# VHH binders against o75319, part 11

Target 1, 181 residues: o75319
Amino acid sequence: GNHIPERWKDYLPVGQRMPGTRFIAFKVPLQKSFEKKLAPEECFSPLDLFNKIREQNEELGLIIDLTYTQRYYKPEDLPETVPYLKIFTVGHQVPDDETIFKFKHAVNGFLKENKDNDKLIGVHCTHGLNRTGYLICRYLIDVEGVRPDDAIELFNRCRGHCLERQNYIEDLQNGPIRKNW
Below, E stands for the ipSAE of ESMFold2; O stands for the ipSAE of OpenDDE; V2 stands for 0.75 times the mean of E and O plus 0.25 times the DockQ between their complexes.

## First folded at step 30 (VHH; framework vhh_4orz_3)

Design ko1 (at its last look DockQ between E and O 0.01; V2 from the best seeds 0.00; counts 0 for: pae E 12.2 > 2, grease 24.5 > 24.2, placed apart)
Fold by OpenDDE, look of step 30:
Structure ko1 (fold): chain B 181 residues (1-181), chain A 119 residues (1-119)
Amino acid sequence: as target 1 above (181 residues)
Amino acid sequence: EVQLVESGGGLVQAGGSLRLFCAASGFTFDYYTMAWLRQAPGKRREWVAFITDSGDTDYARSVKDRFTISRDNAKNTVSLQMNSLKPEDTAIYFCARSYSDYSGYFDYWGQGTQVTVSS
């Protein structure tokens, strides 16, 4: 159905580009069928996503969808020029090693193929916060060697909301480095 | 344009020492935390040491008490004295600029200098 996710309205639609990275986080855009349940100013569609990205003078080169459902929008709602990657990621739990690996692999692949441009990797879950933040931070920590607290702070600042899940935060801060291969 | 140019790398025997240098330009050097990163083949890039604009330093556990980071704001340089080198220290070493003060996030780094420690 087209039930609005809980607390979805509470989060900023789109964050800011994370400086020094190609990452931008946003909450899940909702297809048109959801609009009837939203005030005009609350609407955030795939089209709105691209408009907001453009307003930031950025361009999406990849969308990584971490939601565990496909009911929010369809890949067909996206421009054909922007690849769409679905990584089913269960909520509330720290992503497993396979999920982490998939994410890292996707990001690394994108970076290798997009060395000649400055297009962004758009990452979202439902709220574009916890799962999204964890995987982005996990990448920065494991692949880029960023200090955990710095990664978290950077993400929180750019997303405009702080990671909420203590298990995610704890794993980022104190958990083991995950394999990059 | 931000420029970071590393030098001083090379081949050294285990137990030996090297001193790496980084020449920075294109930004207000003394406003930024600087760092050294390294990346070994097939391994993740990792931070090695950083030095804040205030001169505070920190080190990765693996290099603590062996490596010393320093900076010369008058010359816009960062150095890494590496003592008691081990084969596991073999990597490309990068000079890096932090995005913000006392930040372990780095937005610029050089081309790197190869350090090889033989057994």
Scores: ipSAE 0.000, ipTM 0.232, lowest interface PAE 11.9, mean pLDDT 91
Fold by ESMFold2, look of step 30:
Structure ko1 (fold): chain B 181 residues (1-181), chain A 119 residues (1-119)
Amino acid sequence: as target 1 above (181 residues)
Amino acid sequence: EVQLVESGGGLVQAGGSLRLFCAASGFTFDYYTMAWLRQAPGKRREWVAFITDSGDTDYARSVKDRFTISRDNAKNTVSLQMNSLKPEDTAIYFCARSYSDYSGYFDYWGQGTQVTVSS
């Protein structure tokens, strides 16, 4: 019972680095046990992730995993040198302030510790789109002062897919700014 | 057929404790993340606690250090121990299974159990 996540095949595996930021978004990589139900060109393993990042002349310095399980891959499937952080993020609903805070704290900590390099923060949920896009945009809006529509456009362009959840889009555009302390 | 049956709700005074139980059946329980969510009248449903298939837990900030989620894979049961209850904890509490194809999405939940905390 390793079920391929619904609609996972519909999304590009990895986006492009978002210019002016340290972010790159991708869909959840799937360990070998899932490959029995995938065509070779559909496979996207943890190894494939790192190969694709390297092909872009980039390097991951942190992976933030927004999923609730390790069934898709284990942290042990990642290079030891790449920190891994799981932040449980409820889908369908705009993430709560605590989840947003955890994400901001992780990003700010990474930027402080990595100020002298150009490594990227990789962020994924299952599809690397709605929850991933929301939290990245929320960070850009609240912390970097980016206008909501500009953050959304940048994410959509670099991910290669548009945010789909209207409630997320409306909260980014019209919801409260969550100021950092 | 997936079934989730909550129990243990009731009326309790502020500062008190309550333990909720969820009996799960119809699926391979120990392969799924299980959660408790709650919905107060007129509010959106909100996340309370998760426990993953590997036993990792996480909590909403509003309940951290007061609530404890646990699971018993031998009995297919998820529990939520709620201590130091406050009136704002009043809600219907739902046991939920995470939708395995959409991380963080719930594809099954029970009918819920009412928790009322009086001031």
Scores: ipSAE 0.000, ipTM 0.282, lowest interface PAE 12.2, mean pLDDT 86
ESMFold2 (binder alone), look of step 30: mean pLDDT 84; pTM 0.855

Design z1 (at its last read DockQ between E and O 0.78; V2 from the best seeds 0.81)
Fold by OpenDDE, last read:
Parts: sequence; C-alpha cells; structure tokens
Structure z1 (fold): chain B 181 residues (1-181), chain A 119 residues (1-119)
Amino acid sequence: as target 1 above (181 residues)
Amino acid sequence: EVQLVESGGGLVQAGGSLRLFCAASGFTFDYYTMAWLRQAPGKRREWVALITDSGDTDYRKSVKDRFTISRDNAKNTVSLQMNSLKPEDTAIYFCARYYEDYEGYFDYWGQGTQVTVSS
C-alpha cells in the first residue's frame, strides 16, 4: 500500500504567496487513503489545500505537480476549474534545461492567459521545498532578473522552510542563466 | 535484497536497434517508478527514460521518439527499446529504481549493460 513520504510531516502544508509574484508553494496533498496512517491534525488533503489557500484570501489558478507518481492524489481530486499540469522533475539533482524550460513556458503561458485576474500558481513536489524552490527561484532569476540570493531568501521566507540541497543553492547562486526559448 | 539485472546490450551500427531488459526482485515492484540511466565515458550518469507506477513515461529530449520504456508488473521487468541508435548513445545503461517518497532519487541500480554504437 501507500506510504507517507519521508519527512512529509516535518513541513508546513502551505506557504505564503511570494510578494511581487503569483507563486505559492506547498507540500503534496495526500488522498483519503492516507488518512488512516495519519493523526487528524497531520492530514492534508486536496480539499485541505484549497481551504488553506482560501484562508489566505487567495485563489489557485494553476497547480504544477513536479512528482513522478500518481499515488499521492489524483487530478480528479481537484476542482475542475483549476488546471493541473504535471512537469516530471527528478529530485536531488539540478533539473535539466528541458525541465527548466517546460516550467518557464508553463508559468509564462499562465501569466499571459491570466492578466485579468490575480490567481496563483501553486507548485509542489513531495515536500514543496527543494525541487519546487529551485524551479521557482530559477524562474525569478532567469526571467525576472532577480538577484539569486534575493530569490532564495524570498522563497525560503514565504515557504517557511529553507532550501536544503546544496547543489540547488550553488546552481542558483553561481550557475549559468538558462535559455528562455 | 534489492536486485536489478540488466541484459541486452552489445555492439550495433548507427541506425540500428537494441532492446534492453531488466529483471527486478527483492521489493514491491509496482510501487516504484522505474528508469533507465546511462553513463558515457567521461560523462556523468544521466537518466534516459522513466516509467511511473501508473505507467506514465518520460524521456530525455535526446532520445525522445527513438527510445521506448515499458514495464511488466506481473513479471517485475522493465525494458528499453532503442531505435535509430547514434554513436552518442554509446554508454553503460543501468536499470534503476526511483524513490519519490524521499524527494525523488535513484536509490538502486544494476551493474549495467554496455551499449556501443559504431559509425
């Protein structure tokens, strides 16, 4: 059967909107079948995700899922009004240029189509931290011209947890800009 | 004990085809995303193709439309059909287990099988 992801309980379910952006990061919500393995206060379902976003007076306009599994929840568990996009992203290693490009393209497409609203781009991996933080920061650095340390600090503060992977941090701080086309 | 055993490698001319095979044992196979990795001389190991627990597939851009990954959960096997092979595909190919529950990494792989593509 399904297992609770490693250290999943250690992370805040949902971060805060990143000021000046439309990004919000969160850990992966878990479908109902996981509830029997969790204390009530530990549960974080797709429904809980949307409730928590609402409590922040925000609205999700897109969910980007970076994981390589469908075990955690199904797109059918989400409201039909919120698009779901899978961008397969291998963990622990710096994402390749194609993955980075896919993410940038998805974000830019969303922003282009949602100029008339303030809906958020929700991004998650398993913990909503390392892969998630890297790609968001990579976008801010490469596309928005944000200083790497500022991007990292902003993400860490808003997520409520700091990026943990040194290779990600090093690449963001000192790595080359990735092409946007 | 987790075991992954690759086979099917060999020497082939450019434009040729090979089919790699992996037999897995010692773990709940259908729980895991499986993958093929490769390591060329003097280069880092890189993922080539993945197939999730639900059967979704992903490919490195350089092999897309040429390689096909598949799995048989009843037999605990993973295969990689490689068509239109190029010299740059020369590498040791590894069958690997991908563990998403720990932030997604390849936690086990086999001894590998050599694939050599000549011009």
Scores: ipSAE 0.914, ipTM 0.949, lowest interface PAE 0.5, mean pLDDT 96
Fold by ESMFold2, last read:
Structure z1 (fold): chain B 181 residues (1-181), chain A 119 residues (1-119)
Amino acid sequence: as target 1 above (181 residues)
Amino acid sequence: EVQLVESGGGLVQAGGSLRLFCAASGFTFDYYTMAWLRQAPGKRREWVALITDSGDTDYRKSVKDRFTISRDNAKNTVSLQMNSLKPEDTAIYFCARYYEDYEGYFDYWGQGTQVTVSS
């Protein structure tokens, strides 16, 4: 059977739009088959995701899924047809340069295609925190020129949880700027 | 006990082909994304091919269109067909299990099988 991801219940489902950006972060939604293992107040389905985004007066234009399984939900479980992209992102370690480049390319492509609207890029990993926060901050630092500590503070505030993994924080603060090509 | 046993490595001339094989036991194979990692002399271990529980695949850019990963859930096996081999593909190749439920990481791999591609 499908297991609830470790510590998944401990994280807020959806963050807030990050001001000055097109990003919103959330934890992985879980399809209905997981609900037998969850109390009603613990449920967070693909439908719940879209309802919570709508409650913030926002609209998703892209979902970037950093997990590499279809067990949690499938794109067809989404209540609307929205562009969906998987980017394999190994956790516990700083994402490699190929992964970072794929993320930057996806974000830049979205911004070009959506220059005339205000739709958001939703990004999630399992918890919507460590891998998600790293890649969003890496983008803001490398592409937008945001200071590392400002990017981290913005992400932490809007996600509602602080980045946890020290190796990610160290790399963002003191690591090399990554190539954008 | 989780076991991953690789085989099929060897010496091959550039341009040649090899098929690597991984036998998995001691866990519910169908649940997991599986991968092939490699470690070249003096280099870090890197993933090169992935296959999800549902059969979707992904490849590192350097091997795409030359390598093909596949799985047989009835036999609990993973294979890596390696075509158009280059000297740069010389490495120890590891079959690995990917555990997404705890922030995503490779939690088991085998002892590896050596692939050597001569000029």
Scores: ipSAE 0.720, ipTM 0.876, lowest interface PAE 1.1, mean pLDDT 92
ESMFold2, look of step 30: ipSAE 0.694; ipTM 0.863
ESMFold2 (binder alone), look of step 30: mean pLDDT 86; pTM 0.868
OpenDDE, look of step 30: ipSAE 0.881; ipTM 0.934
ESMFold2, look of step 33: ipSAE 0.690; ipTM 0.864
ESMFold2 (binder alone), look of step 33: mean pLDDT 86; pTM 0.865
OpenDDE, look of step 33: ipSAE 0.887; ipTM 0.937
ESMFold2, fold request of step 34: ipSAE 0.700, 0.695, 0.707; ipTM 0.869, 0.865, 0.871
ESMFold2 (binder alone), fold request of step 34: mean pLDDT 87, 87, 87; pTM 0.884, 0.878, 0.885
OpenDDE, fold request of step 34: ipSAE 0.896, 0.907, 0.900; ipTM 0.937, 0.944, 0.940
ESMFold2, last read: ipSAE 0.682, 0.684; ipTM 0.860, 0.864
ESMFold2 (binder alone), last read: mean pLDDT 87, 87, 87; pTM 0.883, 0.880, 0.882
OpenDDE, last read: ipSAE 0.896, 0.900; ipTM 0.938, 0.940

## First folded at step 31 (VHH; framework vhh_4orz_3)

Design z2 (at its last look DockQ between E and O 0.94; V2 from the best seeds 0.78)
Fold by ESMFold2, look of step 31:
Structure z2 (fold): chain B 181 residues (1-181), chain A 119 residues (1-119)
Amino acid sequence: as target 1 above (181 residues)
Amino acid sequence: EVQLVESGGGLVQAGGSLRLFCAASGFTFDYYTMAWLRQAPGKRREWVAFITDSGDTDYRDSVKDRFTISRDNAKNTVSLQMNSLKPEDTAIYFCARYYEDYEGYFDYWGQGTQVTVSS
């Protein structure tokens, strides 16, 4: 069956736009088939995602899905006007350089193609926190030159939850800057 | 209860081919993304190939276009076809289960099968 991701109910569905960036983070939306296992107030569907983004007076221009599955929802559940990109990211360990490069490439491509609007890049993994926060912070540090602690603080505040995995935090704070090319 | 058993390893000359098999039992196989990892002597274990529950695949750059992962949900098997083998492919190869529902990690793997590629 369709299992609710572990601890998924513990996380706020959608964060806030990170000021000075094009990023917004959220936990994985769950398609209708999961709602039998959820109280109405616990539901967070693809439709709920877009309603919450619209309530913030924002618009998604890209969704980057970091999971290794399509069980949670299908790209067809998203408005046709919003591009969807899967970037497979192994969890529990610091993403490798190949994965980081793919993320940077996707973000840079989006910024080039969307220079004349203010649409956001939505990024999610399962909880929208650890893998999501790592890759967003890695981008801000390596590409935008943001100080590690400032990137982490900005992400934590806007997501509404602090990064949890010590190995991610340690790598962001003390690890090398990764290549952008 | 969860078991992953690799087979098909052996000694092969550089440029040769080999096919690995992984027999899975004790869980609902088609629910899970499956992977092959390898560990060369003196090196860390690294993922090599993934195949998702829906059949989508992902490969490490160093093996892309030479290796092909596949799965048979009716037989509960994962296989890895390895072509154009190089000495640097020498390693113990592990089949692993990937559990996305808990933030995505390898929660079970087998004992491994040795692949040795000679010049």
Scores: ipSAE 0.601, ipTM 0.797, lowest interface PAE 1.4, mean pLDDT 92
Fold by OpenDDE, look of step 31:
Structure z2 (fold): chain B 181 residues (1-181), chain A 119 residues (1-119)
Amino acid sequence: as target 1 above (181 residues)
Amino acid sequence: EVQLVESGGGLVQAGGSLRLFCAASGFTFDYYTMAWLRQAPGKRREWVAFITDSGDTDYRDSVKDRFTISRDNAKNTVSLQMNSLKPEDTAIYFCARYYEDYEGYFDYWGQGTQVTVSS
């Protein structure tokens, strides 16, 4: 059967909107079949995700899923009104240029199509931290011209957890700007 | 004990085809996303193709529309059909298990099989 992802319980389910951006990061919601392996207060379903977002007086306009599995939840578990986008992203290593480009393209496309609203781009991997944080920060650095340390600090503060992977941090701070087009 | 054993590599002319196989054992195969990686001389190892536990696939742009990854959960095998091969595809190809539950990484791979594409 399905297993609770490693350390999944250690992370806050949903972060805060990153001021000045349309980003919000969260850990992967788990479908109902996982509930039997969790205490009630540990449960975090797709429905719970949307409830928590509403509690923040926000609305999701897009969900970007960075994981390489459909085990955690199904797109059908989401409201039909919220588009779901899979951007397969290998963990532990710095995302390659193709992955970075796909993410930037998706974000830019969303912003172009959603200029008339304030809906959020929800991004998650398994924990909604390392892969998620890297790609969001990479976007802010490469596209928005944010200083790397400022991007990292902003993400960490809003997510409620700090990026953990040194290779990600090092690449964000000292790595080259990636292609935007 | 987790084991991954690759086969099917060899020498082929440009434009030719090969089919790689990977036999997996020692774990719940259908739980894991599987992948093929390759390492060319003087280059770092790179992922080539993924197939998730649900059967979704992902490909590197350079192999898209030429390579096809598939899996047979009943036989615990993953395959890579390689068509329209190019000299640039020359590398040792590795079958790998991808563990998403720990932030997603390749926790096991085989010894690899050599693929050589001549001009």
Scores: ipSAE 0.861, ipTM 0.929, lowest interface PAE 0.5, mean pLDDT 96
ESMFold2 (binder alone), look of step 31: mean pLDDT 86; pTM 0.865

Design z3 (at its last look DockQ between E and O 0.82; V2 from the best seeds 0.77)
Fold by OpenDDE, look of step 31:
Structure z3 (fold): chain B 181 residues (1-181), chain A 119 residues (1-119)
Amino acid sequence: as target 1 above (181 residues)
Amino acid sequence: EVQLVESGGGLVQAGGSLRLFCAASGFTFDYYTMAWLRQAPGKRREWVALITDSGSTDYRKSVKDRFTISRDNAKNTVSLQMNSLKPEDTAIYFCARYYEDYEGYFDYWGQGTQVTVSS
C-alpha cells in the first residue's frame, strides 16, 4: 500500500527561500493515492507544492528529487514547464563524492541557464531536511565559500527545522571540501 | 521475518563474469528498493547497485557499465550480473533492502556471498 513516510507529518511542507540563494527545500509531495490516509489539512500534493510556492511569490525553476523511490509522486504530476531531476541519494549516510558532484553540477547548470530570471531550485528528499540540507549546505560551503555553521543555520532557519543527523552536521563542519569538477 | 539469501558467488579470473542471486521473503517485495552492497577486506561496506520499486537503477561509478542489477517481483528476487570483473571487485556481496520511508537506509541484508577475482 501507499504508506505515509515515517514522521512525514511532523515537518512543514515547504520552507522559505534561502536568502542570497536560489534554494528552497520542501518535504516530498505525495500523490493523490495517499490522500485517503491523511487528514485534509495534512495533504501535500504536487499541486499543493506549487500553490504554496506561489503564495510566497516565488516560482520553481527546477525540482531536484533526492529520494530513492517512485512511490511518492510521478514527474508527470508536475507542470511540464518545470524540469525534474532525480539524483538518487542514499539516506542516513553522508552522500558520496559522486552524488555531491551531481548535485553541484545540476545546480551550476541551472544557474547558468537561468541567469535572466529568479526561479528557484526546489530540493527535496523524504522530509526535505537531512539529505536535502546536507547537499544544499555542502554546495554553499564548497562552491559559495560559506562558513559551515552559517550555511547550516541558514538552512535550518529557512526550512523551519534543524538538520538532525549528526554525521551530516559533523561532515559539514569538519569534513573536507569536495571537488567541484 | 525478513530474509535475504544470496547465492552465485565464487572464484573467477579477471575479465570473467558472475551472476549473483538474492531470494527475498517475509515482506512486500515490490514495495522496496533493493540493493547490492559489498565489503572488501579491510574496507567499509559500500553500496554497488540499487533498483527502485519501479525498476529504475543506479550504480557505483566503478561498476557502471559492467554490472547490471535486476529484479523479478513475481519471484521476489534480485540479481546482479557482473561482467568484466576485476581483482578490486573481490569482496563479500550482500543483498539488501532499502527503506526510503524512514529517510532511506539499508535496514536488512543477507549473510553475503564471497566473490573472488584473481588476476
Scores: ipSAE 0.802, ipTM 0.915, lowest interface PAE 0.6, mean pLDDT 95
Fold by ESMFold2, look of step 31:
Structure z3 (fold): chain B 181 residues (1-181), chain A 119 residues (1-119)
Amino acid sequence: as target 1 above (181 residues)
Amino acid sequence: EVQLVESGGGLVQAGGSLRLFCAASGFTFDYYTMAWLRQAPGKRREWVALITDSGSTDYRKSVKDRFTISRDNAKNTVSLQMNSLKPEDTAIYFCARYYEDYEGYFDYWGQGTQVTVSS
């Protein structure tokens, strides 16, 4: 089935580029078959994603998908010129060190290959909020040395929604720097 | 009601192989990503292998070249072929269902099957 993810309609489709970074967060785009259950203003397809990015005068150079299903959209629905990477990220719990390492490795690889342009890394989970926000903030804290509260505030403001899960917030604020990089 | 029943565990020598089997019932099986998790004594339960609704797979680094997950949607089964077993693979192994539509989590798993790898 084409069940709309729980609370998906409650979230803004795409955030704003996080200033001083290469990140932009969004909720999972839904392929055309989901649109029969959506009002026109509620639709957010892979095509809509790219249109909204272009409206911001930005360009995606990588999409990191933190979900682990192929029901929402297919990579074939994306422009062939945009690399796509799926990183399984269990929700409801702080991501484990292996997941964090995979995310950092992907981001660092992108930044090296794209040091001469300004393309963005798009990151999404189902809502583009909790798992997405945690991993982006974890990267900024561990790799870029951003203070935890500054990373969280930047993410919340640019996403347009605050991180919701307290265990993520607590781990970002008080947890160890992840040295597995 | 959702039911996941594991089998195929046992005692095996290091370097040996086992195949685990999971029978699923009470839900639309081919809608869900399925997984094998394990729990060693004194440790938290961890996922080790995943297979999506479309058959794509992923593995935890510690098992990637040794374990193979597969599914049979006609029979509502998931299998885990475990080769080159090591003592650190000793654990209770659980078949689990992954529900992405509510922020992604394992919402059901079975009673588990014991795998013991002797040196």
Scores: ipSAE 0.695, ipTM 0.867, lowest interface PAE 1.2, mean pLDDT 92
ESMFold2 (binder alone), look of step 31: mean pLDDT 86; pTM 0.867

## First folded at step 32 (VHH; framework vhh_4orz_3)

Design aa1 (at its last look DockQ between E and O 0.81; V2 from the best seeds 0.72)
Fold by ESMFold2, look of step 32:
Structure aa1 (fold): chain B 181 residues (1-181), chain A 119 residues (1-119)
Amino acid sequence: as target 1 above (181 residues)
Amino acid sequence: EVQLVESGGGLVQAGGSLRLFCAASGFTFDYYTMAWLRQAPGKRREWVAFITDSGSTDYARSVKDRFTISRDNAKNTVSLQMNSLKPEDTAIYFCARYYEDYEGYFDYWGQGTQVTVSS
């Protein structure tokens, strides 16, 4: 049997598109084998993810998975038309510069390849909150010049949950700008 | 009791090769992503290589194409083949277990094994 990630049930499955960006955040979808431990209303499978995105009149054009396990779902559970990228991101600590660079590179590549559509970049970690929020906000701050507090407020509102880890918040507010060019 | 025991460290000349082994016990090994990390003198511990529960791998840029992580779920072992070693690879190398279910972190480490690469 598969274990439900700790506190996973406490989080809304999918946020909303962050206005003025191509981002949407969500918690990790769980493949069907997990459903034995879930009430029907608690289920959130890869199929459920795409249904919820469609219900918002949006399309995913890329999924960035920040977890480093394949137990939650397999890339094969996703439509073959949606690119999937795994960027290993250690939790509980501010992501290192290599991880931040990989994320920025992936986002910039997507935007170039998708300049003629409105598809979204879906980003998730386990809960779609701390690691996910940090990297999205880091991108907005470093690449788009958004003020830290505005990036954090935008993410929190659109995700439906506030960033929780103080070391992430502190780094976003007071840490160095990571200029990657 | 969860235990991770590294072996295979030592002194090697630059350009040489070394293979590290990690014996795991006390947990359901194939459930977990496993990793090698290292700590050079005066530096913070950094990840080197990962291998997921399904066998997918990832590497730090500094070691990509020179190091190979592998696992044997029947023997509960993780290995790190290190080729084309450089003095900058000198470090204590740790085998670690990665626990994704609680926001992703290393929850157990081995004692570490010293790797020293001489010029």
Scores: ipSAE 0.525, ipTM 0.772, lowest interface PAE 2.0, mean pLDDT 91
Fold by OpenDDE, look of step 32:
Structure aa1 (fold): chain B 181 residues (1-181), chain A 119 residues (1-119)
Amino acid sequence: as target 1 above (181 residues)
Amino acid sequence: EVQLVESGGGLVQAGGSLRLFCAASGFTFDYYTMAWLRQAPGKRREWVAFITDSGSTDYARSVKDRFTISRDNAKNTVSLQMNSLKPEDTAIYFCARYYEDYEGYFDYWGQGTQVTVSS
C-alpha cells in the first residue's frame, strides 16, 4: 500500500512566493488514499494546495513535479486550467545539465507565455526542499544573475526551511554556471 | 531480503543488440521505480534509464532512442533492450531500486552484468 514519505510531516506544506520572482515551493500533496494514515490536520491534498495558495492571494499558473513517481497524486486531481509538467529529477545528487536545462526551458517558456498575468510557478519534489530549492536557485543564479548566497537565503526564507544537502549548497555557491541553451 | 539479479550481459559487435534482465525479490515490486545504471572503467556510475511505478520512462541523452526499459510486474522483472550498441556503451550495468519516499535515491543494487561492445 501507500506510505507516507519519510519526514514528509516535518515540512510546511506551502512556502511563500519568492519576492521578485514567480516561484513558490511546496511539499508534494497526497491524494485521498493517504488520508487514512494521517491526522486531519496533517492532510495536504491537491485541493488543499490550491486553497492555501488562494489564501495567500496568489494563483498557480504551472506545477512542476520533480519526483519519479505518480503514486502521490494524479494530474487528474488538478484543475484542468493549470498545466502540469513532469521533470524527472534524481535525488541526493546534483542534477545533471540536461535536467537543469529542462527546468530553465520550462520556466522561460512559462514566463514568455504569461507576461500578461501574475500567476505562479509551483515547484515540488517530495519535500519541496532540496531538489526544488536547488533548481530554483540554479535558475536565479544562472539566468537572473543573482548572487548564490542571496538566492539560497531567499529560497530558505520563503520556503520556511533551509536547504539541507551540502553537495547542493556547495555546487550553488562554488560550481560553474550551467549552459542556458 | 531485497535481491536484484542481473543477467544478459556479454560481448557484442558495434551496431549489435543485447537485452538485459533484472529479477527482483523480497519487496513489493510494483511500488517502486526501477532503474538501470552503468559504470565504465575509470568513470563515474551514471544512470541510463528509469521506469516509474506507473510505467513512465526516462532515458539519459546518450542512450535515448537506442535503449528501451520495460517492466513486468507479474514477474517482478525489469528489462533493458539495447540496440545500435557503441564501444562507448561498454560498462558494468546495474539494476537498482529507486526509493522516492526519502528524497529519491538508489537504496539497493544488483551485482551488475558486464557489457562489452567491440569495434
Scores: ipSAE 0.844, ipTM 0.927, lowest interface PAE 0.6, mean pLDDT 95
ESMFold2 (binder alone), look of step 32: mean pLDDT 86; pTM 0.866

